# Designs tried in a protein design chat: VH-VL binders against Probable complex I intermediate-associated protein 30. Part 9

Target 1, 227 residues: Probable complex I intermediate-associated protein 30, of Arabidopsis thaliana (Mouse-ear cress) (q9lqi7)
Amino acid sequence: MSRFRSLLQASVNATKKALTWNVEEWVPPAEKHIFKFHSKEDLKKWHLYSDSEYGGLSSASLEIPDKGDGSDCTGVFSGNLSVDLSEGSKWNISRSGFCGMRSKKFDGFIDLDGYDAIALRIRGDGRCYISTIYTENWVNSPGQSEDNSWQAFVFAPKDSWYTAKIPLARYLPTWRGNVIDVEMEMNPGRVLGMSLSVNAEGGAVGAKSGAGDFRVEIDWIKALRLP

## First folded at step 1 (VH-VL)

Design p10 (framework fv_patecibart)
Fold by ESMFold2-Fast, scan of step 1:
Structure p10 (fold): chain C 227 residues (1-227), chain A 124 residues (1-124), chain B 107 residues (1-107)
Amino acid sequence: as target 1 above (227 residues)
Amino acid sequence: QVTLKESGPTLVKPTQTLTLTCTFSGFSLSTSGVGVAWIRQPPGKALEWLAHIYWDDDKRYYPALKNRLTITKDTSKNQVVLTMTNMDPVDTATYYCARDRYDFWDSSYGMDVWGQGTLVTVSS
Amino acid sequence: EIVLTQSPDFQSVTPKEKVTITCRASQSIGSSIHWYQQKPDQYPKLLIKYASQSFSGVPSRFSGSGSGTDFTLTINSLEAEDAATYYCHQSSSLPYTFGQGTKVEIK
């Protein structure tokens, strides 16, 4: 059994609700820019990671390719998910078949106090991705998690641009890749960073899953104050 | 605060079975992402990883010793037990237990808190 | 199994000097290297995880670098309390092997 089992079950339930209740119409509420993906300089704010760091064979890239028709540039997060392991590591790696991009740490915090949701402008491949928000755990005692992580699935439809709106309340507390049964609220004033990741196990009924290529284009990430 | 402490016999005869208990406080092995590892260090030699067990009962063993090692947990007692069969003088070492803690962010294999260790001597 | 070879095996260093310890893996392990400090008659303590990530509470004078097969632990300005044996440790492949250790003494 995968270390992702508990997270996958909770995320599948949350994703089903998100897919059911997504509104096509968009009213431009008060918003805060967090990230944009329009130039190579914008990509320097991000680091790539994958299961290759501990014996997996997945690969990832993040780039700004020029579009042939002269349209605006966007970031492209793409690669290959492999469930194969380097020869000697098959018996000791439980997290294989994943790639991610995470923001570099900065001085202080991303302040999301007063905002209700995260919005991602994406164009994808039919896979579900995982949106992660990292927050400081200022109430920790020794022996508790050093930082809190909060996760939600993001469906990335093929071929057309989509704005995924994820209420902050839908992010599930996770610790070491698993959802935890803790009644606690995200502290939106103490956000340390974000990541977007994908794994071969997938996350939603009807979404593409399994080993193979992945590709998602990203235009921007914003915080929204819902009307 | 987090503490771990090893207990068990300090002297074992060849061919006997060694049973060591790690008793801990300040964390629970029902918390996802947490594990406990056993490591040994023969006098004057390098550290050697033996086994670990995770919150979900996932177990890993040193391959060459797998048929001699058993690791179990009792979550309600805050204990992890290592059993090693057919002890030999070459198994003389200080045995440590340590907490293993992973982040989804970095998937870190980090044994961040260790017990004080217990010396086990194997002689006739 | 993956063999980790540390250099040097021993060094005696004047306070405030820079200390560099290297760890070489017999095959590529990406960034799956971790560094521990062990003082005489004490248990090991985690310093650096995944080649370059400092563990909470570890002084900023400790840093790690490297990828693939060659890794380095650096102490930018040695303090008296840093006299210890330092071990590298890989988590890429079973068994999770340790290096032989580097003993650092103060002159």
Scores: ipSAE 0.011, ipTM 0.446, lowest interface PAE 9.5, mean pLDDT 79

Design p11 (framework fv_patecibart)
Fold by ESMFold2-Fast, scan of step 1:
Structure p11 (fold): chain C 227 residues (1-227), chain A 124 residues (1-124), chain B 107 residues (1-107)
Amino acid sequence: as target 1 above (227 residues)
Amino acid sequence: QVTLKESGPTLVKPTQTLTLTCTFSGFSLSTSGVGVAWIRQPPGKALEWLAHIYWDDDKRYYPALKNRLTITKDTSKNQVVLTMTNMDPVDTATYYCARETYYDWGSYEYFDYWGQGTLVTVSS
Amino acid sequence: EIVLTQSPDFQSVTPKEKVTITCRASQSIGSSIHWYQQKPDQYPKLLIKYASQSFSGVPSRFSGSGSGTDFTLTINSLEAEDAATYYCHQSSSLPYTFGQGTKVEIK
């Protein structure tokens, strides 16, 4: 009898739940625009950085090429990864080169709550890039006041446009490029900014790695709600 | 040349607080890209990272021990101090300080020079 | 936390033979693996950084390889002074973790 009562209780509960009005039925649009790379004005939202601030010799540029033929313009993030150090460097460490582009902090937050993935429309060079999302500080060491960073690899195939869809769950919490061992999910409601970076070390078997030139074209970055 | 040396008590009673000092030469924590870490090794066991402090005063601790650990630096004296509260016999280990090198916040870190180590025994 | 598992735990080797030590990570760590040598009653010394880069002053008989989850330290032609415990260390994720160690002895 106890088992029969349990079955009836579950049935009654399911019926009650189905009849309950739920304000949470409202869902966000299937996609949300975050960035586009179509004009010089769009690129003013970004800053370049590289190992040159630490004595490295890597270089980077972010440009809208002047296509006088009237073809669509996209942003080009390109440069050279150098594992060499500048004259007089006091660094006594690995010489892995790196370059990145980082957005200026949003005026407030971008709310990605209810979205499942970040999508980047890119045309690359066969290298693996690092996608970073910056969120309001939720992990803090004594003396640290920086925003939290969340990172995932994104492969940029050669010569063809590709929409890389990176689940938000694949982004791992990081500090200084190192994954933090914490049991916590990103707060997608409090995103402050994003970056895209590349280093000579690479990130995936089969992707191009090492020092030398890099180049990726970027059309847009969006958030997606997956089916 | 780079040298590091640990100093502090060699015998600690259960529940007491351990304070260890790392004194170093051949580099400065005013230089960008360097830090000092504390690593311990119980007799016959593997190495265990405890904490580090970088030139910019960024401090990180082993999560399971975070409530017991404090790391500080005195850049002018070339010293880093580790404090560990509520000592237990399982904390008996050789404690090392080591220089941690760092290229960029997108890079990875390793321990290039180590102190000689100091054995700390916890017993009643 | 990332767990590093070394194999073998112990190896007794004839002088001049090749020694191979493996380190497996519980998740991908790229090339963020470093190898240390610890002789009895001594502090650890860095041998290899970032999977394959030799640290200054380290003899050429030591080499490292691997990426992702599987890494190898190789000692070509073992010498008597190489008797030690070898540890791998990952710096990809906090907390940093070490392998359990591989003890290499001369036969």
Scores: ipSAE 0.000, ipTM 0.426, lowest interface PAE 10.7, mean pLDDT 80

Design z01 (framework fv_zilovertamab)
Fold by ESMFold2-Fast, scan of step 1:
Structure z01 (fold): chain C 227 residues (1-227), chain A 123 residues (1-123), chain B 107 residues (1-107)
Amino acid sequence: as target 1 above (227 residues)
Amino acid sequence: QVQLQESGPGLVKPSQTLSLTCTVSGYTFTDYYIHWVRQAPGQGLEWMGSINPSGGSTSYNQKFKDRLTISKDTSKNQVVLTMTNMDPVDTATYYCARGYDFWSGYEDYFDYWGHGTLVTVSS
Amino acid sequence: DIVMTQTPLSLPVTPGEPASISCRASQSVSSYLAWYQQKPGQAPRLLIYDASNRATGIPPRFSGSGYGTDFTLTINNIESEDAAYYFCQQYDSWPLTFGEGTKVEIK
């Protein structure tokens, strides 16, 4: 609970920066594919998670709509956010109201050195989603098991396809849902994985928030180099 | 370095109350759930319950719900397991374990364990 | 409760060969499955989480696979230090439950 509140404040600031970035962005000269969402095979690289593991009632799905002829289309991340808890819930605190999709850790690393931003081609529902990048620990010591997580809000406009471009510098270091006050920089050469998540509290004034249905279509995720 | 240590009596008589303490170090105590897991001699692992050390909320395996209480002392970085009406079938090694906060902040797999403390229930 | 069944319960292996342990859930646990190693007199050690993600510090010879109800832990090119009990654990729903354990013995 407290960790979500800390992240929400940091995410509001990051969302404002991301929206400003999206208004003034330029087409970069180089790009690198990270993920596609065009076939059922592409979805095997992703796992779904939700508050149902903790006694919540939210649900999530990730699918390629069946067009009958096997034609490529986009991935659909959708479901229902519920702030209610199941009877006999494991947790007696509000941990409900979230769903996410996360990639399997890469075998090795995705090297993003030399790239300036993450781009997501999406068509959404007016909600803000959280983009997370997981990197190897800066200090690789025996007994240290935590991967570093870096988070930024991404607004998913309703009805139209949109390329959200999030500078790597806009991702804030988080640890246990809290923005950490350290002079650490993301190591873009040691990316382990990514996630996209949504919660009922939302993240930006004017974006849709609260319990209820969510739906975002995803075409691809790329890294971009600024001119 | 992250460390968890259990402490408490090695021998308990039937019908007595067991009290075990888990002391943690090397990380912020309130950032991770602490779970209790036991293992009878020569047998598998059994989840007992957990506590959120920030808010103090608890969850128990229904099998132990009428006998088990888990509490915390944030000033000492300690979690305490209390179990009433011990009997010989409760003889086991008792572990405390840290819930790993990787994806959602609420994962129920365990990245660090204490060494375990053997509790023998015998008269 | 979700029942986790491990096979085999005892697995003698020759050094340098691969070893595979199966874990089956009585109902789908999605990818919410972890694997632990436990040596005699020691606490369990996390090997794999979310079915296929290797924990920090775990050698690449350990790998996990599976989804839903059927999961496999594979130890490629097994070493003498890998002689231990191995347990799977689901965390899709509570109560959290573990498999019975598999004893891996080096010949």
Scores: ipSAE 0.000, ipTM 0.425, lowest interface PAE 12.1, mean pLDDT 79

Design z02 (framework fv_zilovertamab)
Fold by ESMFold2-Fast, scan of step 1:
Structure z02 (fold): chain C 227 residues (1-227), chain A 122 residues (1-122), chain B 107 residues (1-107)
Amino acid sequence: as target 1 above (227 residues)
Amino acid sequence: QVQLQESGPGLVKPSQTLSLTCTVSGYTFTDYYIHWVRQAPGQGLEWMGSINPSGGSTSYNQKFKDRLTISKDTSKNQVVLTMTNMDPVDTATYYCARDEYYYGSGSYFDYWGHGTLVTVSS
Amino acid sequence: DIVMTQTPLSLPVTPGEPASISCRASQSVSSYLAWYQQKPGQAPRLLIYDASNRATGIPPRFSGSGYGTDFTLTINNIESEDAAYYFCQQYDSWPLTFGEGTKVEIK
């Protein structure tokens, strides 16, 4: 996985800092809901994808478990990461071992102007996930055909529910998973969508990595204004 | 069923402006980039540019940047190619094509329109 | 711009024989390469993407291979309906570029 390796190299310091960034003490004068994961209707806003599109054997699901007891419902993104290839597949092996969930397209933008961070309320499995923000391509960028992507690592601890707060400034511009060496600033007023993904390759020292099961529970995603 | 269909004039005089429309159906218009690719008679394929129909951002092949504009009308599921100062060398079949970009990869074309021949002559 | 060079430009083949078309990039395009088939009077049809993955509905006699700068499209046990032009396309770098095309002719 050469492109994931490039991302790891560029963001090792950012990942270490993010693992120690749990909460800043501040009074929350404003927050903005972006997504919630409380009903089947909420999950219709998301697509699942995996390396199976490239001949891999990874699998993913996104569901609201019905416990029948009236307990609070949250979304569960789970599955299995496999580095194996399906029989007869003739595809590039660097594309194995990943699963993701991505928000569906809609006409318009998620407006994050005036906000400093993305917050995810999660309960995880000890793996590092990749948070991606998709923004509109710059006008008059010759030859650029895809949405701009911005990525940051997010650690998903096993313990109690955790709110990961990721400053927008922490997200690095990427092209096809590779950090690009250009002067670019995210336009927070032109966000098209978001994704959460996981790779068999680990993103941080001490986090669980490798092939096998993954599971993260998600309550909501919000934008926060920090003091 | 996914369909892309080009429409526009078959004949343009030198120095005039070309306007072609690509109408799509059978999928969510804002989920996929639309590109324009042309092919001169007996020649290979040439990429011209693209548009993100969700936000309207565009990318152009530098060769055409001074003459080419791509725009969209989400209410009609249409992408429009406008090219100024046409020359006989611009005679070609013009295609619109869909880019499977939704998962952050793509710029290969899974569906194409049938193409429209544009002849530039006096 | 990345230049894509196809060889041969013309390939006469007998039905039942294999056909092989090469595509060379002027610099590495990793696996970001697609192959298209175009019959006279028709739009191009996607055959292969990511160098080796067959597109939906494409018969198994079509296969792609390669990485970096050297790529091959193979048509095993060629049929008369496979007479067409074949184009490679890179999508690693901008602008997107195509090969010159190979005309496959059935003898």
Scores: ipSAE 0.000, ipTM 0.435, lowest interface PAE 13.5, mean pLDDT 80

Design z03 (framework fv_zilovertamab)
Fold by ESMFold2-Fast, scan of step 1:
Structure z03 (fold): chain C 227 residues (1-227), chain A 123 residues (1-123), chain B 107 residues (1-107)
Amino acid sequence: as target 1 above (227 residues)
Amino acid sequence: QVQLQESGPGLVKPSQTLSLTCTVSGYTFTDYYIHWVRQAPGQGLEWMGSINPSGGSTSYNQKFKDRLTISKDTSKNQVVLTMTNMDPVDTATYYCARDSEYDYVWGSYFDYWGHGTLVTVSS
Amino acid sequence: DIVMTQTPLSLPVTPGEPASISCRASQSVSSYLAWYQQKPGQAPRLLIYDASNRATGIPPRFSGSGYGTDFTLTINNIESEDAAYYFCQQYDSWPLTFGEGTKVEIK
């Protein structure tokens, strides 16, 4: 009867079809929290390490500062990178001067299937950090459980909050911190854990490097589906 | 007393799979990395790979990575080397050896060695 | 890969004489170098680590020296029981690599 009502009804039906399409095609959320750094309980999921375990003199801490009032709490990964060796150490300069934080082992996997990138919300010191993803080896090997490590640089700009978005494709397979020539791709469905580390040699042209203090604030780590 | 002992077949035919076991005693199995090193008759030593007996993570010499698997059985204090597609050039004495450094990821020098087991690859 | 070259490959010595074995790395390994002794039919035995430190139980007649690319194992006042193969090993870089070995023979 009414052309106006017919047009309105067609518009409503088109909107319903669009909403039904989205419901029938259940797509994973565009972002997924992996870790947050808002409480002391969140920090219990992490283990600190440094070259001091191997005779170096670097130090590291991970904490929620009690300074300030009423503001959001974030984790602070900080310390001092030393290229000096303790007495009796076999470490040389290229192997000393590192600190890291690694997620503690748990039963199961972090499922990143359907995601394109890792995002880190950070406020840094101008240094370049190393983001590491640990995955189960998808080559079947009877009687063993292997982890593969995959690394990418992440620049931490000084004084401003920044979301570093690192495509999963940018992560390179590594062993003992060195890129290896392997014919494997990351299995994002079988991630065992992550780490963030820093070393005195640095990594990126133009980033701060060398021995001395480091400090990066971390709000969260997420997986993202990029546009 | 720290001891490492290899066991396995003395003869393997070409194209077959080798399986060697290293059994350790006299210390806490999970405290030190275990490496495999081989020595062809009259030749030098060749590093093959290692395993962290605590976490089970492995490291391989790229020369062997397509054929070599190192695994562990903590309940038996054993490390197992498996290598596929054996060839006569793989004829060697195979040693397991303990890394000298406690829980050391980089690999170093070896303070204790097994007695070695000779594996001959021949038809 | 770091290539380790040993010289000489064969070293005949008379008891009481000093013996010296050289090991050269294709690139710097700093002080991350070990020496092993291997007698026929036996596993290698650690002698020296970090280029110059004697392993537990090793007699003082064994000493090591060197840094970077050039290393020396010295056996002062050699004894008949020292007849064996000697191997150097670097652990600066992956993969871990060994020298080809030096056979020390008693005349």
Scores: ipSAE 0.000, ipTM 0.418, lowest interface PAE 17.1, mean pLDDT 80

Design z04 (framework fv_zilovertamab)
Fold by ESMFold2-Fast, scan of step 1:
Structure z04 (fold): chain C 227 residues (1-227), chain A 121 residues (1-121), chain B 107 residues (1-107)
Amino acid sequence: as target 1 above (227 residues)
Amino acid sequence: QVQLQESGPGLVKPSQTLSLTCTVSGYTFTDYYIHWVRQAPGQGLEWMGSINPSGGSTSYNQKFKDRLTISKDTSKNQVVLTMTNMDPVDTATYYCAKEGDYGDYWYFDLWGHGTLVTVSS
Amino acid sequence: DIVMTQTPLSLPVTPGEPASISCRASQSVSSYLAWYQQKPGQAPRLLIYDASNRATGIPPRFSGSGYGTDFTLTINNIESEDAAYYFCQQYDSWPLTFGEGTKVEIK
């Protein structure tokens, strides 16, 4: 009689599972806006940083240019990467060359649970940028006060708008700029913020690298649910 | 040594334009944001705006209704505050101030000594 | 705009006693909070940044604490030269805003 019981139980479980599945997928968001760069108010959510804080000569700006014609406004992250050091630097730091923009802290988390990728809508300069996701402190490193970081490269092609789609699984855990070899998974429900940065070195064959000007336009950052 | 120095008129008539200059010395002009902060007699501090002297990007407190412009002259290591249509309520000591050593922290670790601007007929 | 509220506005203290000044933000500013000292006729002087870090040259009797909306500046063993106005400032969001100021007077 166990066969009849097994078949009835499986049928009931399958029906309950299908009903729960349909309810959970009822109007699921295919994408979620995280940041937009359409007004000066949007830029207030971001901080700029560079090696100039440590005696370097790199510079950065983040602005919404006034086009004067009512056309779409986008954020422009631009500046100059220098591998030189200023005279009398109080920091004994070797040549570096970096600039970045990081989201300001706020109460709570950016909830990426249920999403598979980060998408950036950009128009760039042929350089590779670093996309960073910040999460709560490492559970296996007690006493540390800094946010943990997860990094992936993103190529910013010249001339045309491009949507870079970076699977969350492609982000590698980093500690103080170095990839760490740990059995850690990103908790997508505990994201504290994001950054976009550029180094003189670059990160991919065929991308522009080295000291000099950089410029990338940013329209938005979204989370995507991939099929 | 490292210092910021404000200069400009001590007296401005109502409806006239104010122009103040902040001269930077002792560090590389383009390395840090410069902010303008004012203080009315006997009152607290009010943030007005900032400029990135490298890129030239500016941020303003919207309270000033398009009266305020901040610009730079890299060849002279100077930041200029321009404010139109001055009113007696704009009477204050005006300071320029340098952002902190970490670029994503907008606190002020170096201040000019301030310049008093009196708006009166 | 984020409103910063300081208490007390006036604080008479005796030399050698500890003094505490509170600063409350109308919404969370995380740790993006600075404290300044201003003596009559002078520009403000940075004391504390990132809520608890002492600026270069600031004596160890000055300390800051807090996170989110509630912050405290503490001056241990107050000295006569500490008579001044004290201001908090948030830099979490634009526009940058300051507290009203607290006048510390030596008895």
Scores: ipSAE 0.000, ipTM 0.427, lowest interface PAE 14.2, mean pLDDT 79

Design z05 (framework fv_zilovertamab)
Fold by ESMFold2-Fast, scan of step 1:
Structure z05 (fold): chain C 227 residues (1-227), chain A 123 residues (1-123), chain B 107 residues (1-107)
Amino acid sequence: as target 1 above (227 residues)
Amino acid sequence: QVQLQESGPGLVKPSQTLSLTCTVSGYTFTDYYIHWVRQAPGQGLEWMGSINPSGGSTSYNQKFKDRLTISKDTSKNQVVLTMTNMDPVDTATYYCARETYYDWGSYEYFDYWGHGTLVTVSS
Amino acid sequence: DIVMTQTPLSLPVTPGEPASISCRASQSVSSYLAWYQQKPGQAPRLLIYDASNRATGIPPRFSGSGYGTDFTLTINNIESEDAAYYFCQQYDSWPLTFGEGTKVEIK
C-alpha cells in the first residue's frame, strides 16, 4: 500500500477515534431535512427566477395555498412557460421558456457529508424538472469564477405524491448549462445551495414538454443515507 | 428596482491604497456575483475581478492579482475593492457590475451596472 | 488573453439609416459575446447577450449576429438618441475582455 494511502487511512482513523467520544456527531442520522415547505417563513429561503428578467414572458410563483380545513400545507411551485419575448426583446434566437426556484445562498455550506442521495417529496404535472446542486468552485482555473453546478432530471408524476430519490453520484457536472466531460465527484460537504427548474425545451420520452402551464407541489427536500 | 452604487475617494496620491465600496439593493445580495470593471478617461473597459458574495471566493485578472483584493460585508450588502500602490495610470472610472445568473449556470456578462466613481491618482 | 478588435472606431450615420459595427475575437468565443451601449457620463448598458439575444428593455432596432470569431451589432433605422460608444465583450475565456469601442455619431 502506498505511504500516502497509509497516511490517509491513519488520518481517517484518528478522526473517527476523536469523534467516537461524541457518538451523535460521529454517526449521522439516516435522513436530514434540508428544506421544508410548510409555512410562508419556509418560502423566504427561496428566490424565484424566470426568463422575464431577460425579456421573456414566462411567469412563476411559489406559495402555500390556504387550505382552511386543517390539512397539511405544502409549497406550490407553478407558473407558465412562454417561448415568446416582450416587444422590446424579440429576437430570432431566444433563451426564453424557463422558470426556476433556487435557495438563497447561505454564508457557509449545506453539509451533506455522510449522505448518499437527495430526496424530494413532490406531486407534479408529468413534466421533467431539473434538480441543481451548487458547490464551491472545484477548479482553480484563472478562466472560471462561477460556482460549480451539478444537475439531475426529476420526473414529477401527476396526481400522486412521490418521493424522488436521486443518488448524489447521478448528478452530472455542468458549466453554462452543458454537461462537461470531467471525471470528478461532487464534494457533498461544500454545497452552497440548490434549485429546481423547468424548461419548455428538453426531451424525456413520455414526459410533458413545451410551452404552457407547469405545477409541482413540494413537501420537503431531505438528504438520505442509503440503503 | 435593482441598483448598484459605488462610493469612495475621488482623489488618491501615488503609492497610496484605494478602497471603493459597491452597495447593492433591490435583490438578494448573495445570489449574484459582483465584478469590478474600470475605464480610463477616453478609453475602453478593463475587467479587474469578481467575488461570489455567498462564500467570498474571488477571481482576479492576473494583471492586478498582486495589488487587488475584493471582499464583502453581507450585513451591509457591500462589496469592497482594495488596490495597493496606486499609480497615475490607475486613474479611471471604477464600476461594479452584476453577473447574470440562470439555473444552468452564471454567465459573465453584466445585466446591471453601478453609476461609476471617478478615481484620480495625482500628487 | 483573447483580444477583441472593433471596427470602425468612429461611425458617422444619418438618422433613419442602418449602422453596423464589427467585433473580431483573436480566437473562437463560440456565442459567448455581449454588446454594451455607453452614453457620455453614464455607465454601460447591456444591449445583446449570447451574440444575438436582446436584453430587457432594448428596442427592436438593435440586433446582433455572429459566431466564433466574427460578430456584428446592427442598429436599424438609427435615432439621434443612439449616439454613444458601443463595446463588445467576450465571456468564453478569462480574463474577460472588451473591444476598444466604437463611437457612433449622428450626422
Scores: ipSAE 0.000, ipTM 0.437, lowest interface PAE 14.8, mean pLDDT 80

